# VH-VL binders against NAD kinase (nadK), part 171

Target 1, 268 residues: NAD kinase (nadK), of Syntrophomonas wolfei subsp. wolfei (q0aze0)
Amino acid sequence: MKIILVNNRFKENTEKKAQEIAGQLSALNVEVIIDNGLDEPYAGTVDFIMVLGGDGTMLRAARRYGQRAIPVLGVNMGTVGFLSNIEINELAEYLPLILREEYSLEARMMLEVAVFQQQSLLTRVFCLNELLLRSNSPRMLSFALEISGQKLEPYRGDGLIVSTTTGSTAYSLSAGGPIADPQLDAFIVTPVASHIINKRPLVVSPEREISLHLLEEREAIIGIDGQIKMDFGAENRVLIKRAPHPLLMVNLKAKPFFTSIDRSLQRQ
Key: E = the ipSAE of ESMFold2; O = the ipSAE of OpenDDE; V2 = 0.75 times the mean of E and O plus 0.25 times the DockQ between their complexes.

## First folded at step 16 (VH-VL)

Design MM15 (from HH21 with heavy chain M55L G57A; framework fv_oberotatug; at its last fold request DockQ between E and O 0.97; V2 from the best seeds 0.83)
Fold by ESMFold2, look of step 16:
Structure MM15 (fold): chain C 268 residues (1-268), chain A 123 residues (1-123), chain B 107 residues (1-107)
Amino acid sequence: as target 1 above (268 residues)
Amino acid sequence: EVQLVESGGGLVKPGGSLRLSCAASGFTFSNAWMSWVRQAPGKGLEWVGRIKSKLDAGTKNYAAPVQGRFTISRDDSKNTLYLQMNSLKTEDTAVYYCTTVPKYDKFLAFDIWGQGTLVTVSS
Amino acid sequence: DVQMTQSPSSLSASVGDRVTITCRASQSITRYLSWYQQRPGKAPNLLIYKASNLESGVPSRFSGSGSGTDFTLTISTLQPEDFATYYCQQSYERPWTFGQGTKVEIK
């Protein structure tokens, strides 16, 4: 069996812990690949991914590996988030279930984001939480939103968030979007500081295609999961679709999403 | 209240076939992992097999003595678990219990049991 | 396969007695052990999971302990309804296996 351990190289305790866990797994004849973010994602066959850290580390793992249909387990190392399932001090006790594949999976929709210049594809990325379009200056943006070819009235404001249901508790929430059940597949489209008072958040079928472009020359950026930034100008267009594969999250413990929502939002 | 009710037991000759049913109520059957456990008269308990929920790929596992002869299946629209038993042997004589296997927190213990149904294999 | 061995195979006791039943696994199963009670003519019911956790609705006179290979079920003050056969069971690896049972009878 081959496992990727994903950690955050900027947190020393996670790096040391990843080495300890790798040693424990090697003693059980499990091959371990450590991904601390420095190298390109491991391209070979892998059976399981273990994420050591908080929601941010899970977001990176999802972007790197989420399209490969590999089970991913979030292991909390401190702050309670939305994407971890067990605590680090419980891991040894749960290893028999992991190694014998006695676990349940939960599918989480991801976004496929394609950015174009004119008609040329510049980049394609996947994300778990959201795409953010925002102004990179004090001036408001004027931009067009299309949903499956249907052109909405122009937007004017600081920007727009296109989120998954998993991302509904992230930036979308702060911008006034609803909390959504992460077991649903949907886009949540949330305006950011809209100057047009009747632009409400939209909940959109995952089968739709979403397109954004600027209607006048302004400095803007595209943000992905709050972790990747790209310049975006009047020559660019972005297409957003449901990604071909969901993130396959491992559940070893029941996670009571609705009964713990307030606590999980603290110190996110 | 969670309840499991087995049926379909009876007398069959060696080499015969029989299908057991387990009607479930009081929980979301389509999310559950289910198992069969048997007990020969006057003897102990023996695990027969387990089926995961369809959401978990419907994975089936069997004990060696029944592998290739028994098939577990489920019909989520009827909240019913099945055990198809073929090529029956006298050693298969037992009370057959339907059980749940919690997929969370209980380390795969068998937490809910039906009343059992008797299968007798004799000439 | 992991073999589970219970001791004793049977015992006689009186109401009010403290009863202990032991279970040994042929290899370490960590805490992947559960205990079941089967009253005469009835289906088994779960008493203990994770070696020591009481199932909901089980009286507190039942307790479990142990890890690795050696486990104990204790009934602190035996009641009339506790005359039954008790089974341990490992869920560490398939096939999931039971002990041979311990019959607790009235003296």
Scores: ipSAE 0.694, ipTM 0.869, lowest interface PAE 1.5, mean pLDDT 91
Fold by OpenDDE, fold request of step 17:
Structure MM15 (fold): chain C 268 residues (1-268), chain A 123 residues (1-123), chain B 107 residues (1-107)
Amino acid sequence: as target 1 above (268 residues)
Amino acid sequence: EVQLVESGGGLVKPGGSLRLSCAASGFTFSNAWMSWVRQAPGKGLEWVGRIKSKLDAGTKNYAAPVQGRFTISRDDSKNTLYLQMNSLKTEDTAVYYCTTVPKYDKFLAFDIWGQGTLVTVSS
Amino acid sequence: DVQMTQSPSSLSASVGDRVTITCRASQSITRYLSWYQQRPGKAPNLLIYKASNLESGVPSRFSGSGSGTDFTLTISTLQPEDFATYYCQQSYERPWTFGQGTKVEIK
């Protein structure tokens, strides 16, 4: 068995823990790769991914490895979030389930985000939470939203979020988007400070495609999961689809999503 | 009310075949991991095999004594678990129980049991 | 395979007695140990999971302890309905195996 431990190099405690866990796994004849985000994603074949940290680390892991259909376990290390399944102090007792493949999987839809310059592909990324298009100035954007070839009325506002159901509890929530059951597959299109008062978010079938482009010569940015930033201009187009493979999140413990929402929202 | 009800047991000759059924009610069967456990007359309990949910690829595992002869399957539309028993041997004589296997929090304990169905393999 | 050995195989006790049953694994199974009760002519019922967690609906007179290789089921005050056969079971690795059982009989 080969396992990747994903941690955050800027969080020293996660690095230390990763080393400790690596030692323990090695003692059990498990090959371990530590990914702290410094280097490129490990290109070799692996059987399991453990994410040590919080939601941010999970998002990075998902972007780096989510397309590879590898089970991913979130191990929380003192953070509040929705993407971890067990606590770090629980890992040892659940390790037998991991090593013997006695765990359950939950498929989480990811986004495939393709950014184009004219007809040329600039970049393609997979992400777990959302794509954000927003103005890079105090001025509103004017942009076109198209869903499966259906052109909506020109949009004016600070920006737009296209999120997964997993991402519904992230930035989309702050922008007034609906909370979605993560067991559903859907796009959530949430306006960010729309010029139109009470512009409602859209829940869109995962079978559809979403495209965005600016209608004016303005400077904007594309944000991915709040961690990747890219300049976006009038010559760019973004195409959003359901990723061909979902993130396979490992469930070792039952996590009541809806009861957790109340706790999370009360803490914020 | 959560319930498992086994059926299909009976008398069969060595080398024969038999299919057991387990009807589930009172819970979301399609999400449940299920197992068969048997108990020879006057003896202890023996794990036979386990099947995961469809969402978990429906992975099946068997005990060595029944490997290659027994097949576990499920019909989620009917909330039914099956045990196809082929090439039956006298030592397969037992009460067969279907059980749930919680995939969370109970470290794979068998938390729900049916009443069992008796399989007798005899010449 | 992991072998589970219970002790004793049988015991006689009276209502009100404290009863202790032990289970030993041939190798460490950490806390992947469950206890079951089987009354005559009935299916087994889960009593304890994860070595020491009481299953819902099970009376508090039942308790489990231990980790690694040695485990104990305790009935603090034996009741008439507790006369039954008890089994330990490991789920640390497949095949999942049971102890041979301990029959608690009326004295």
Scores: ipSAE 0.889, ipTM 0.953, lowest interface PAE 0.5, mean pLDDT 95
ESMFold2 (binder alone), look of step 16: mean pLDDT 94; pTM 0.957
OpenDDE, look of step 16: ipSAE 0.867; ipTM 0.945
ESMFold2, fold request of step 17: ipSAE 0.655, 0.670, 0.658; ipTM 0.862, 0.864, 0.854
ESMFold2 (binder alone), fold request of step 17: mean pLDDT 94, 94, 94; pTM 0.957, 0.957, 0.959
OpenDDE, fold request of step 17: ipSAE 0.887, 0.887; ipTM 0.952, 0.952

Design MM18 (from HH21 with heavy chain L108I; framework fv_oberotatug; at its last fold request DockQ between E and O 0.93; V2 from the best seeds 0.82)
Fold by OpenDDE, fold request of step 17:
Parts: C-alpha cells; sequence; structure tokens
Structure MM18 (fold): chain C 268 residues (1-268), chain A 123 residues (1-123), chain B 107 residues (1-107)
C-alpha cells in the first residue's frame, strides 16, 4: 500500500504530524509520500490520501489528486470546517479500517475550469469548491453568462461564483448562496454584489456547461478555491463543467451534514 | 421498524445448490453493508461474507471455507440480499443469518440480525 | 486468522449474580471487539461494540472492557432474561471471527 500524506508546510504542526504518521505507516510496511505543497504533485500511483489539516489543505489535495480516483481522507487538525471526517487523535484507532479498506466513500462533484485566450487553452484546473470571477477594480464588471448555450442577460456586479454543492458552504454561502446537500451534484451560481439587488442564485444541472466572458475592457481575476489567482480580461473566456471524476472522500465516521451546519456556521 | 427476514433454506444434497434471500425493511438498504453469518447446529457463529453498498464499490469478501462456492449479491430495488450457495457440503449445514454491518462508528459490528433460515446438507 | 478464545465455555449463576466472561485474541485487535447475546432459538443481538460501547437499547447492567488481546463482558446483576450464550467477535481483520461462546445457565 502507498499513501500520500498531504499537509501544509506553513503549518509546522502538520509537518511534524506528517512525519510521525509516516514513520508509523512505514513500520507497517506502507510506503508514504509526504506532500506539503512545495513540490509538484506526486506522479506515481497511490492507494490512499490522507489530508492533515483543514479545508484549505483538502482543497489543495483535491486539486492536485482529485482526478485520480483515489480515496481521500480529511483528518482535522484543530480547525473548523466541513471537509474533514476524523480528528487527528482518532487516526490511530481507525487505521485498521483504512489499511484493510473497510471504509465508505462519498463522491463529491468537482469543477473542471478551463480558461482560454481566444481559442487557446491557457489552463485547466479541477477544483472542489468554486470558481470566482471578480473585478480587479472598484468598478463593477459587465460580463456574459451562458448556460448550455442559453445566453442570460448581461450581468453587472462585482463578480460571480460558480460553486459545487461542496462549495456551497464556502464563499458562495458568504455571498448569499444556498446551502446545498453535498450528496447532490449541481452547480450553484451565486452573484457577488449584483447591480440587480435581488439577483437570485441559480442551481444548475451538473450536465450543463457554464461559460463566462467580459463584455467590456476591464480588469478582472479568476479565483479557484480561494487559493489560485489569475488575471482575466476581455480576451479571455472561462468554461466550467462537471469534472469527469468526482473526489472520493473517505467516511470513517458518520457526519450528519445538516446537524453540523449550525455548529460550523456559528464558529465562523 | 427495522427488520431482516431470511428465506430459502431447506434440505439439499451434497453438491447441490441453494439460494437464500434476505428481505430488508425499515432502513435505507441501498446504503447498507450487509453480511451473512452462519451457525451450525449446536455450534458457534461463523462469518460467511460481506458486501458493501453500491456507492462504496459493492465489494464482496468471503470466508475461506466458502470462497469460490458462495456468492453474495444484492438487489437494491427490491431491498433484498442474496446468498447463492453452490457445491454445498455437509459442513455447510447451518442456520444462516443476514446482518447489517454499520460502516460507521461501530468498527464492523453486526447490529441487526434476521431470524435466520436453516440449510441442511445431507445425503 | 485471528483466533478468539472465550472463558469459561459455560457457567452456572443465579439471578442477581455478577457474571464475568473473558475473551482473548491471538493477537492485538486494539478495540475491534464486539459482544453478542444469543438466547435459545433466537438470533444473536449486539450488546457491546468497540470493546466498551453499549449498543442502543441494551441494559446498563452490561458492560465491556479491555483492549489489545484481553477483553471482558460483565453483567453486574444477572436477570432471568440474561441466561443465554454470549459471543465475542473481532473485526480487526478479515476474516472476522467469533469466540466459541459462553453459555450462562441457571444454577
Amino acid sequence: as target 1 above (268 residues)
Amino acid sequence: EVQLVESGGGLVKPGGSLRLSCAASGFTFSNAWMSWVRQAPGKGLEWVGRIKSKMDGGTKNYAAPVQGRFTISRDDSKNTLYLQMNSLKTEDTAVYYCTTVPKYDKFIAFDIWGQGTLVTVSS
Amino acid sequence: DVQMTQSPSSLSASVGDRVTITCRASQSITRYLSWYQQRPGKAPNLLIYKASNLESGVPSRFSGSGSGTDFTLTISTLQPEDFATYYCQQSYERPWTFGQGTKVEIK
């Protein structure tokens, strides 16, 4: 068995714990790769991914490995979030279930985000939470939103979020988007400070495609999961689709999503 | 009310085949891991095999004595678990129980049991 | 395979007695241990999971303890309905195995 431990190099406690866990796993004849984000994702085949940290670390892990159909376990290390299943102090007792593949899986839809310059692909990214288009100035953006070929009325506002149901409890929530059951596959299109006061979020079928482009020469940015940033201008287009493979999140404990919503939101 | 009801047991000759059914009700069967456990007359309990839910890959695992002869399957649309038993042996004689296997929090404990169905393999 | 050995194989007790049953694993199974009760002619019922957690609906007179290789099931005050056969079961690794059982009989 080969396991990747994903941690955050800027969080010393996660690094230390990763080394400790690596030692324990090695003693059990498990090959371990530690990914602290410094280097490129490990290109070899692996059987399991443990994410040590919070939601941010999970998002990075998902972007790096989510398309490889590898079980991913979130192990919380003193943070509040939605993407961890067990606590770090619980890992030891659940390890037998992990090593013997006695765990449950939950498929979480990811986004495939493609950014183009004219007809040329600049980058393609898979992400777990959301794509954000936002103005890079105090001025509102004017942009076109198209859903499966259906052109909506021009949008004016600070920006737009296209989120997965997983991402519904992230930035989309702060922007007034609905809380979605993570067991659903859907896009959530949430306006960010729309010129139209009562602009409503859209819940869109995962079978559809979403495209965005600016309608005027303005400076904007694309944000991915709050961690990736790139410039976006009038010559760029973004296409958003459901990723071809979902993130396979490992469930070792029952986590009632809706019961935990109030608790989690109160802590934020 | 949560309930498991086994059926299909009976008398069969060595080398014969038999198919057991387990009808589930009162819970979301499609999400449940299920197992078969058997008990020879006057003897203890023996795990036969386990099947995961479809969403968890539907993985099947068997005890060595029945490996290659028994097949566990499920029809989620009918809330039914099956045990296809081929090449039956006299030592397969037992009451067969279907059970749920909680996939969370109980570290693989059999928390719900049917009443069992008797399989007798005899010449 | 992990072998589970219960002691004793049988015991006689009276209503009101404290009863203790032990289970030993051939190797460490940490807390991957459950206890079951089987009344005559009935299916087993889960009593304890994770070595010491009481299953919902099970009377508090039942308790489990232990970790690693040695485990105990205790009935603090035996009741008439407690005369049955008890089994321990390990789930540390497949195949999941049971102890041979302990029959609690009326004295």
Scores: ipSAE 0.903, ipTM 0.958, lowest interface PAE 0.5, mean pLDDT 95
Fold by ESMFold2, look of step 16:
Structure MM18 (fold): chain C 268 residues (1-268), chain A 123 residues (1-123), chain B 107 residues (1-107)
Amino acid sequence: as target 1 above (268 residues)
Amino acid sequence: EVQLVESGGGLVKPGGSLRLSCAASGFTFSNAWMSWVRQAPGKGLEWVGRIKSKMDGGTKNYAAPVQGRFTISRDDSKNTLYLQMNSLKTEDTAVYYCTTVPKYDKFIAFDIWGQGTLVTVSS
Amino acid sequence: DVQMTQSPSSLSASVGDRVTITCRASQSITRYLSWYQQRPGKAPNLLIYKASNLESGVPSRFSGSGSGTDFTLTISTLQPEDFATYYCQQSYERPWTFGQGTKVEIK
C-alpha cells in the first residue's frame, strides 16, 4: 500500500508530526510520499491520501488530487473544521480500518473553473469551496452572469461567489448565502455587496454551466478557495461547471453536520 | 422501528441450492453495510459474508468455507438483502441471521440482527 | 485467521452474583473486540463494542475491559434476564471471528 501524506510546512510541529506518522506507517510496510506543498503533486499511483491539518490543507489536497479518485482522509491537528474526520491522537486506533479498507466514502462536488482570454483557454483549475469574482479597487464592478446560456440582468457591486455546497459555510455564508447540506450537489451563487437590491443568492442545478465576464474595463480578481488569486479583466471570461470527479472523502467516524454547525462555525 | 426479517430457509439435499432473503425496514437500507452470520444448532456464531453499500463500492467479502458457493446481493429498491447458497453441504446447516454492520464508530460490530431462518442440509 | 478463545465454556451463578467472562485473541487485536448476548431461542444482541463501550440501551451492570489479546466481560449484579450465552468477536481483520461462547446458567 502507498499513501500520500499532505501537511502544511508553515505550521509549527506539523512537519515533525508528519515525519513521525510516516515512520509509523513505514514500519507497517506502507510506502509514504510526503507532500508539504513545496514540490509538484506526486504523479504516481497511490491508494490513499491522508491530510494532516485543517480545512486549508484539505482544500490544497483537493485541488491537487481530487480528480484522481483517491480516498482522502482529513486528520485534525488542532482546530476542528468542516473537512476533518478524526483527530491526530486517534490515528493509531483507526489504522486497522484504514489499512484493510474498512471505511465509508463520501463524495463532495468540486468546481471546474476555466478562465479564458479572448476565446483562448488561459487556465483550468478545480476547487472544493468556491470561486470569488471581486473588485481589485474601490470601484464597483459591472458584470454579466449567464446560467446555461440564460443571460441574467447585469450585476453591479463588489463581486460574486460561486460555491459548492461544501463551500456554503465558507465565504458564501459571510456574504449572505445559505448553509447547504454538503450531501447535495448544487451551485450556490452569492452576490457580494450588490448595488441591485433584487440580486438574491441563487441555488442552481449542478448540471448548469455558469459564465461570468465584466461589462466594463475594471481591475478585478478571481479567487479560488481563498488560496489562489488571478487577475481578471474585460478581456477575460470564466466558465464554471461541476468537475468530472468529486472529492472522495473517507469517513471513519460519523460527523453529524446539522448538530455540529454552530460549533464548527465558532472555530473559524 | 428498525427491523430485519429473514425468509427462504428450509430443508434441502446436499448439492442443492437455496436463496435467502432479508427484508429491511426502519432505516435507509441503501446506505447500510449488511452481513450474514450463521449458527449451527447448539453451536457458536460464524460470520458468513458482508456487502458494502453501493456508494461505498458494493464490495463483497466471504468467509473461506463459503467462498465460491455463496453470493451476497442486495436490491436497494426493495430494501432486501439476499444470500444465494449453491453446492450446499451438511455443514451449512444453521440458522442464518442477517445483520447490519455500522460504518462508523464501532469498529465493525454487528448491531442489528434479524430473528434468523433455519437452513437444514440433509439427505 | 485470528482465533478467539473464551473461558469458561459455562458457569453457574445466582441472581446478584458478579460474573466475569474472559476472551483471548491469538494475536493482538488492539481494541477491535465486541461482546454479544444470546438468550435461548433468540437472536444475539450487541452489548459492548470497541472492547469497553456500552451499546445504547444496554444496562449499566454490563462492562467490558481489555486490549491487545486479553478481554473481560463483567456483569456486576446478575439479573434473571442475564442467563444466556455470551460471545466475543474480533474485527481487527477478516474473517471476523467469534469465540466459542460462554453459557451462564442458573445455579
Scores: ipSAE 0.688, ipTM 0.865, lowest interface PAE 1.5, mean pLDDT 91
ESMFold2 (binder alone), look of step 16: mean pLDDT 92; pTM 0.945
OpenDDE, look of step 16: ipSAE 0.887; ipTM 0.950
ESMFold2, fold request of step 17: ipSAE 0.643, 0.654, 0.668; ipTM 0.855, 0.857, 0.864
ESMFold2 (binder alone), fold request of step 17: mean pLDDT 92, 92, 93; pTM 0.943, 0.943, 0.947
OpenDDE, fold request of step 17: ipSAE 0.902, 0.902; ipTM 0.957, 0.957

Design MM6 (from HH21 with heavy chain M55I, light chain S91T; framework fv_oberotatug; at its last fold request DockQ between E and O 0.95; V2 from the best seeds 0.83)
Fold by OpenDDE, fold request of step 17:
Structure MM6 (fold): chain C 268 residues (1-268), chain A 123 residues (1-123), chain B 107 residues (1-107)
Amino acid sequence: as target 1 above (268 residues)
Amino acid sequence: EVQLVESGGGLVKPGGSLRLSCAASGFTFSNAWMSWVRQAPGKGLEWVGRIKSKIDGGTKNYAAPVQGRFTISRDDSKNTLYLQMNSLKTEDTAVYYCTTVPKYDKFLAFDIWGQGTLVTVSS
Amino acid sequence: DVQMTQSPSSLSASVGDRVTITCRASQSITRYLSWYQQRPGKAPNLLIYKASNLESGVPSRFSGSGSGTDFTLTISTLQPEDFATYYCQQTYERPWTFGQGTKVEIK
């Protein structure tokens, strides 16, 4: 068995723990690759991915490895989030389930985001939570939203979020989007400070395609999962689709989503 | 009410075949991992095999004594678990139980059992 | 394969007695140990999971302890309905194996 340990090099505790776990796994004749984000994603074949940290680390792991159909386990290291299944202190006891492949999987839809300059592809990324288009100035954006060839009325506001159901509890939630069942595949299109008061979010079929482009010569940015940022102008367009492969999240413990989210919201 | 009900047991000659069924009710069967356990007359319990849910890949694993002869399958639309037994041997004589195998929290303990069905292999 | 050895194979006790059954694994199975009760002519019932967790609906007089290789099932005050055969099971690795059973008989 070969396992990737994903951690955050900027968090010393996760680095230390990754080394410790790597040693333990090696002692069990498991080959281990540590990915702390410093280098390019490991290109070789692996059987399992453990994410040590919080939701942010999981998002990075998903972007790096999510299209490879590898089971991904979130191991929480003291943060509050929705993407971890067990705590770091539980890992030792649950390790037999991992090594013996006695775990459950939950498929989470990911986004395929393609950014173009005219007809040229600038970048293509897969992400677990959301794409954000927002103004890079105090002025509102004017942009076109198209869903499967259907052109909606021009949008004016600070920006727009296109989120997965997984991402519904992330920035989309803060922007007033609905809470979505992670077991459901759908796009959530959430306005960010629309000039239209109470502009409603859209729940869109995963079979649809979403396109965005600016209607005015203004500076904007594209954000991916709050971790990737790129400039976006009038000559650019973004196309969002369902990723070809979902992220395979490992479930070792029961984690009821709705009771968890309810509890989490009460604490805010 | 959660319930498992086995059926299909009976008398069969060595080398023969038999298919057992386990009807599930009272829970979401399609998400459940299931197992077969057998108990020879007057003897202890012996794990036969386990099948995962379809969403978890439907992986099947068997005990060595039945490997290659027995096949576990499921029909989620009918909430039914099956055990196809081929090339039966006298030592396969036992009461066969179907059980649930919780995915979470119980470290794979078998928490729900059927009443069992008797399979007798005799010439 | 992991071998599970129970002791004793049988014991006689009276109502009200404290009963202790042990189970030993041939290798460490951490807490991947469950206990089952089987009454005569009935299917087994889960009593304890994760070595020490009481299954829902099981009387509190049942308790489990241990980790690694040595495990114990305890009935604090034996009741008439507790006369049965008890099995330990490891699910640490396949094949999942049971102990040979301990028959608790009436004295």
Scores: ipSAE 0.895, ipTM 0.955, lowest interface PAE 0.5, mean pLDDT 95
Fold by ESMFold2, look of step 16:
Formats: structure tokens, C-alpha cells, sequence
Structure MM6 (fold): chain C 268 residues (1-268), chain A 123 residues (1-123), chain B 107 residues (1-107)
């Protein structure tokens, strides 16, 4: 069996713990690859991914590995987030279930984001929470939103969020979007400081295609999961679709989403 | 009322085939992991195999004595678990129980049991 | 495969007695141990999971302890309905194996 351990190199406790866990797994004849973010994603065959850290580390793992249909377990190292399933001090008890694949899987929709310049594809990325379009200057943006070829009335404001249901508790929530059950597949389209009345958040079928482009020359950026930033201008457009594969999250413990909402949000 | 009811047991000759059914009620069958356990007359319990829910991949696992001869299946629209037994041997004679295997919190303990159905393999 | 050995194979006891049954695994199974009761002519039912956790609806006179290789089921005050055969089971690794059983008989 071959496992990737994902940690955050800028949080030293996760790096040390990853080395300790790798040693324990190696003693059980499990091959371990540590991904601390410095190297390219491991390209070989892998059976399982263990993420040591908080929601941010899980977001990076999802971008790097989420399209490969590999089970991913979130292991919390401190403050409980939305994407961890077990605590680090419980890991030893749950190892038998992990090593023998005696666990449940929960599919989480991901976004496929394609950014173009003058009809040329610049980049294609996958994300778990959201794409953010926002102004990179004091000036408002004027931009067009198209949903499956249907042009909506132009937007004017600071920007727009296109999130998954998983991302509904992240930036989308702060911008006035609804909390969504992460077991649903949907886009949530949330305006950021809109100056146009009647621009309410939209909940959109996951089968739709969403397109964005600027209507005026402005400095803007595209943010991905709050972790990747790309310049965005009038020569660019972005196309957003449901990713071909969901993130396969491992559940070893039941984690009641609705009864934990207030506690999880208070810890953000 | 949560219950499991097995049926389809009976007398069959060595080399023959038989299909057992287990009708489930009182819980969400489509989300459940299910198992078969057998007990030879006057003997102890022996795990036969397990099937996961379809949403969890539908994985099937079998004990070595039945591997390649028995097939577990499920029909979620009928809330029914099946055991197809082929190439039966006299040592397969047992009461067959269906059970649930909780996927959370109980470390795979078998929590709900049917009353069993007798399979006799004899010439 | 993990072998599960129960002791004793049988015992005789009176109503009100404290009864202790042991189960030993051939290798560490940590706490992946469950206990079942099978009354004569009936299906088994779960008593204890995770070595020490009482299944809902099971009387509090039943308790379990142990970790690793050695486990104990205790019935603090034996009742008439407790005359049965008791099985331990490991779920640490497949095949998920049972002990041979301990028959608790009326003295």
C-alpha cells in the first residue's frame, strides 16, 4: 500500500508529525510519500491521501490530487474545521480501518476553472471551495456573467464568487451567500458588494457552464480557494464547469454538518 | 421495527446451487453495509462475506472457504440482500444469518441480525 | 488470520453470580473486539463493541474490558435470561473471526 502524507511546510508541527507518521507507516510496510508543497505532485499510483492540517491544507491537496479518484482523509491538528474527519490523537485507533479500506466515502463536487486570453487557454485548475473575481484597484468592475450561453444583465461591484456547496461556508458566506448542504451538487454564485439592485445570490445546476469576462478595461484578479491569484483583464475570460471527478473524502467518524455549523464557523 | 428476515434455505446436493434472500425493514438499507455469517449445527460462528453500500463503492469481500463459489449481491429497490451459493459442499451446511455492519463508531461490530435460514448440503 | 480463543469453553453458574469470560487474540487487535450473546435456538445479538462500549438496549450488568490481545466480558449479577453462549469477534482485519464460544449453563 502507498500513501501520500500532505502537510504544510510553514507549520512546523505538521512537518514533524508527518515524519513521525511516515515512520510508523513504514514500520507496517506501507510506502509513504510526503508532500509538503515544495515538489511537483506525486505522479505515480497511490492508494490513499492523508492530509495533516486544517482546511487550507486540504484545499491544496484537493487541487493537486482531487481529480485522481484517490480517497482523501482530513486529519485535524488543532482547531476543528469543515474538512477534517478525525483528530490527530485518534489516528492510531483508526489505522486498522484506513489500511484495510474499511471506511465510507463522501463525494464533494469540485470546480474546473479554465482561464483564456484571446481564445488561448492560459491555465486550467481545479478547486474545492470557490473562484473569486474581484477588483484589483479602487474602481468597481463591470463584468458579464453567462450561464450556459444565457447572458445575465451586467454586474457592477467589487466582484463575484462562484463556489461549490463545500465552499458555501467560506468566502461566499461572508459575501451573503447561503449555507449549503455539502452533499448537494450545485454552483453558488454570490455577488461581492454589488451596486446593481436585484443581483441576488444564485444557486445553479452543476450541469451548467459559467462564463465571466470584463466589460471595461480594469485591473482585476481571479482567486482560487483563497490560495492562487491570477491577473485578469479585459482580454481574458474564465469558464467554470463541474470538474470531471469529485473529491473523494474519507469518513471514519460521522461528522454531523448541521449540528456543528455554529461551532465550526465561530472557529474561523 | 428494525428487522432482517432470511429465506431460501433448504436441502441441496453437493455441487448444487442455492440463493438466499434477506429482507430488510425499519432502516435505510441502501446506506447500510451488510454481511453474511454462518453457523454449522452445534458449532460456532463463521464470517462468510460483506458487501458495502453502493454509495461506498459496493465492495464485496469473502472468507477463503467460499471465495469464488459464493456471491453477495443487493437490490436496494427491494431492500434485499442476496447470497448466491454455487458448487456447494457438505461443509457449507449451516444456518445462514444476514447482519448489518455499521460504518461508523462501532469498529465494524455486527449490530443487527436476522433469525437465520438453514442450508443442508447432503447427498 | 487472527485466531480468537475463549476461556472457559463452558461454565456453570447460579442466578446472581458474577461471571467472567475471557477472549485472547493471536495478535494485537487493539480495541477491535465485540461480544455477542446467543440464547439457545436464537440468533446472536450484539452486547459490546470497541471492547468496552455497551450496545443500546443491553442491560448495564454486562461490561467489557481489555485492549491488545486480552479481553474480558463480565456479567455482574447473572439473570435467568443470561444462560446462553457468548462469542467474541475481532474486526481488526479480514477475515473477521469469532472465538469458539463460551457456554454459560445453569448450575
Amino acid sequence: as target 1 above (268 residues)
Amino acid sequence: EVQLVESGGGLVKPGGSLRLSCAASGFTFSNAWMSWVRQAPGKGLEWVGRIKSKIDGGTKNYAAPVQGRFTISRDDSKNTLYLQMNSLKTEDTAVYYCTTVPKYDKFLAFDIWGQGTLVTVSS
Amino acid sequence: DVQMTQSPSSLSASVGDRVTITCRASQSITRYLSWYQQRPGKAPNLLIYKASNLESGVPSRFSGSGSGTDFTLTISTLQPEDFATYYCQQTYERPWTFGQGTKVEIK
Scores: ipSAE 0.695, ipTM 0.868, lowest interface PAE 1.4, mean pLDDT 91
ESMFold2 (binder alone), look of step 16: mean pLDDT 95; pTM 0.961
OpenDDE, look of step 16: ipSAE 0.879; ipTM 0.949
ESMFold2, fold request of step 17: ipSAE 0.685, 0.689, 0.661; ipTM 0.870, 0.870, 0.857
ESMFold2 (binder alone), fold request of step 17: mean pLDDT 95, 95, 95; pTM 0.961, 0.962, 0.962
OpenDDE, fold request of step 17: ipSAE 0.894, 0.895; ipTM 0.955, 0.955

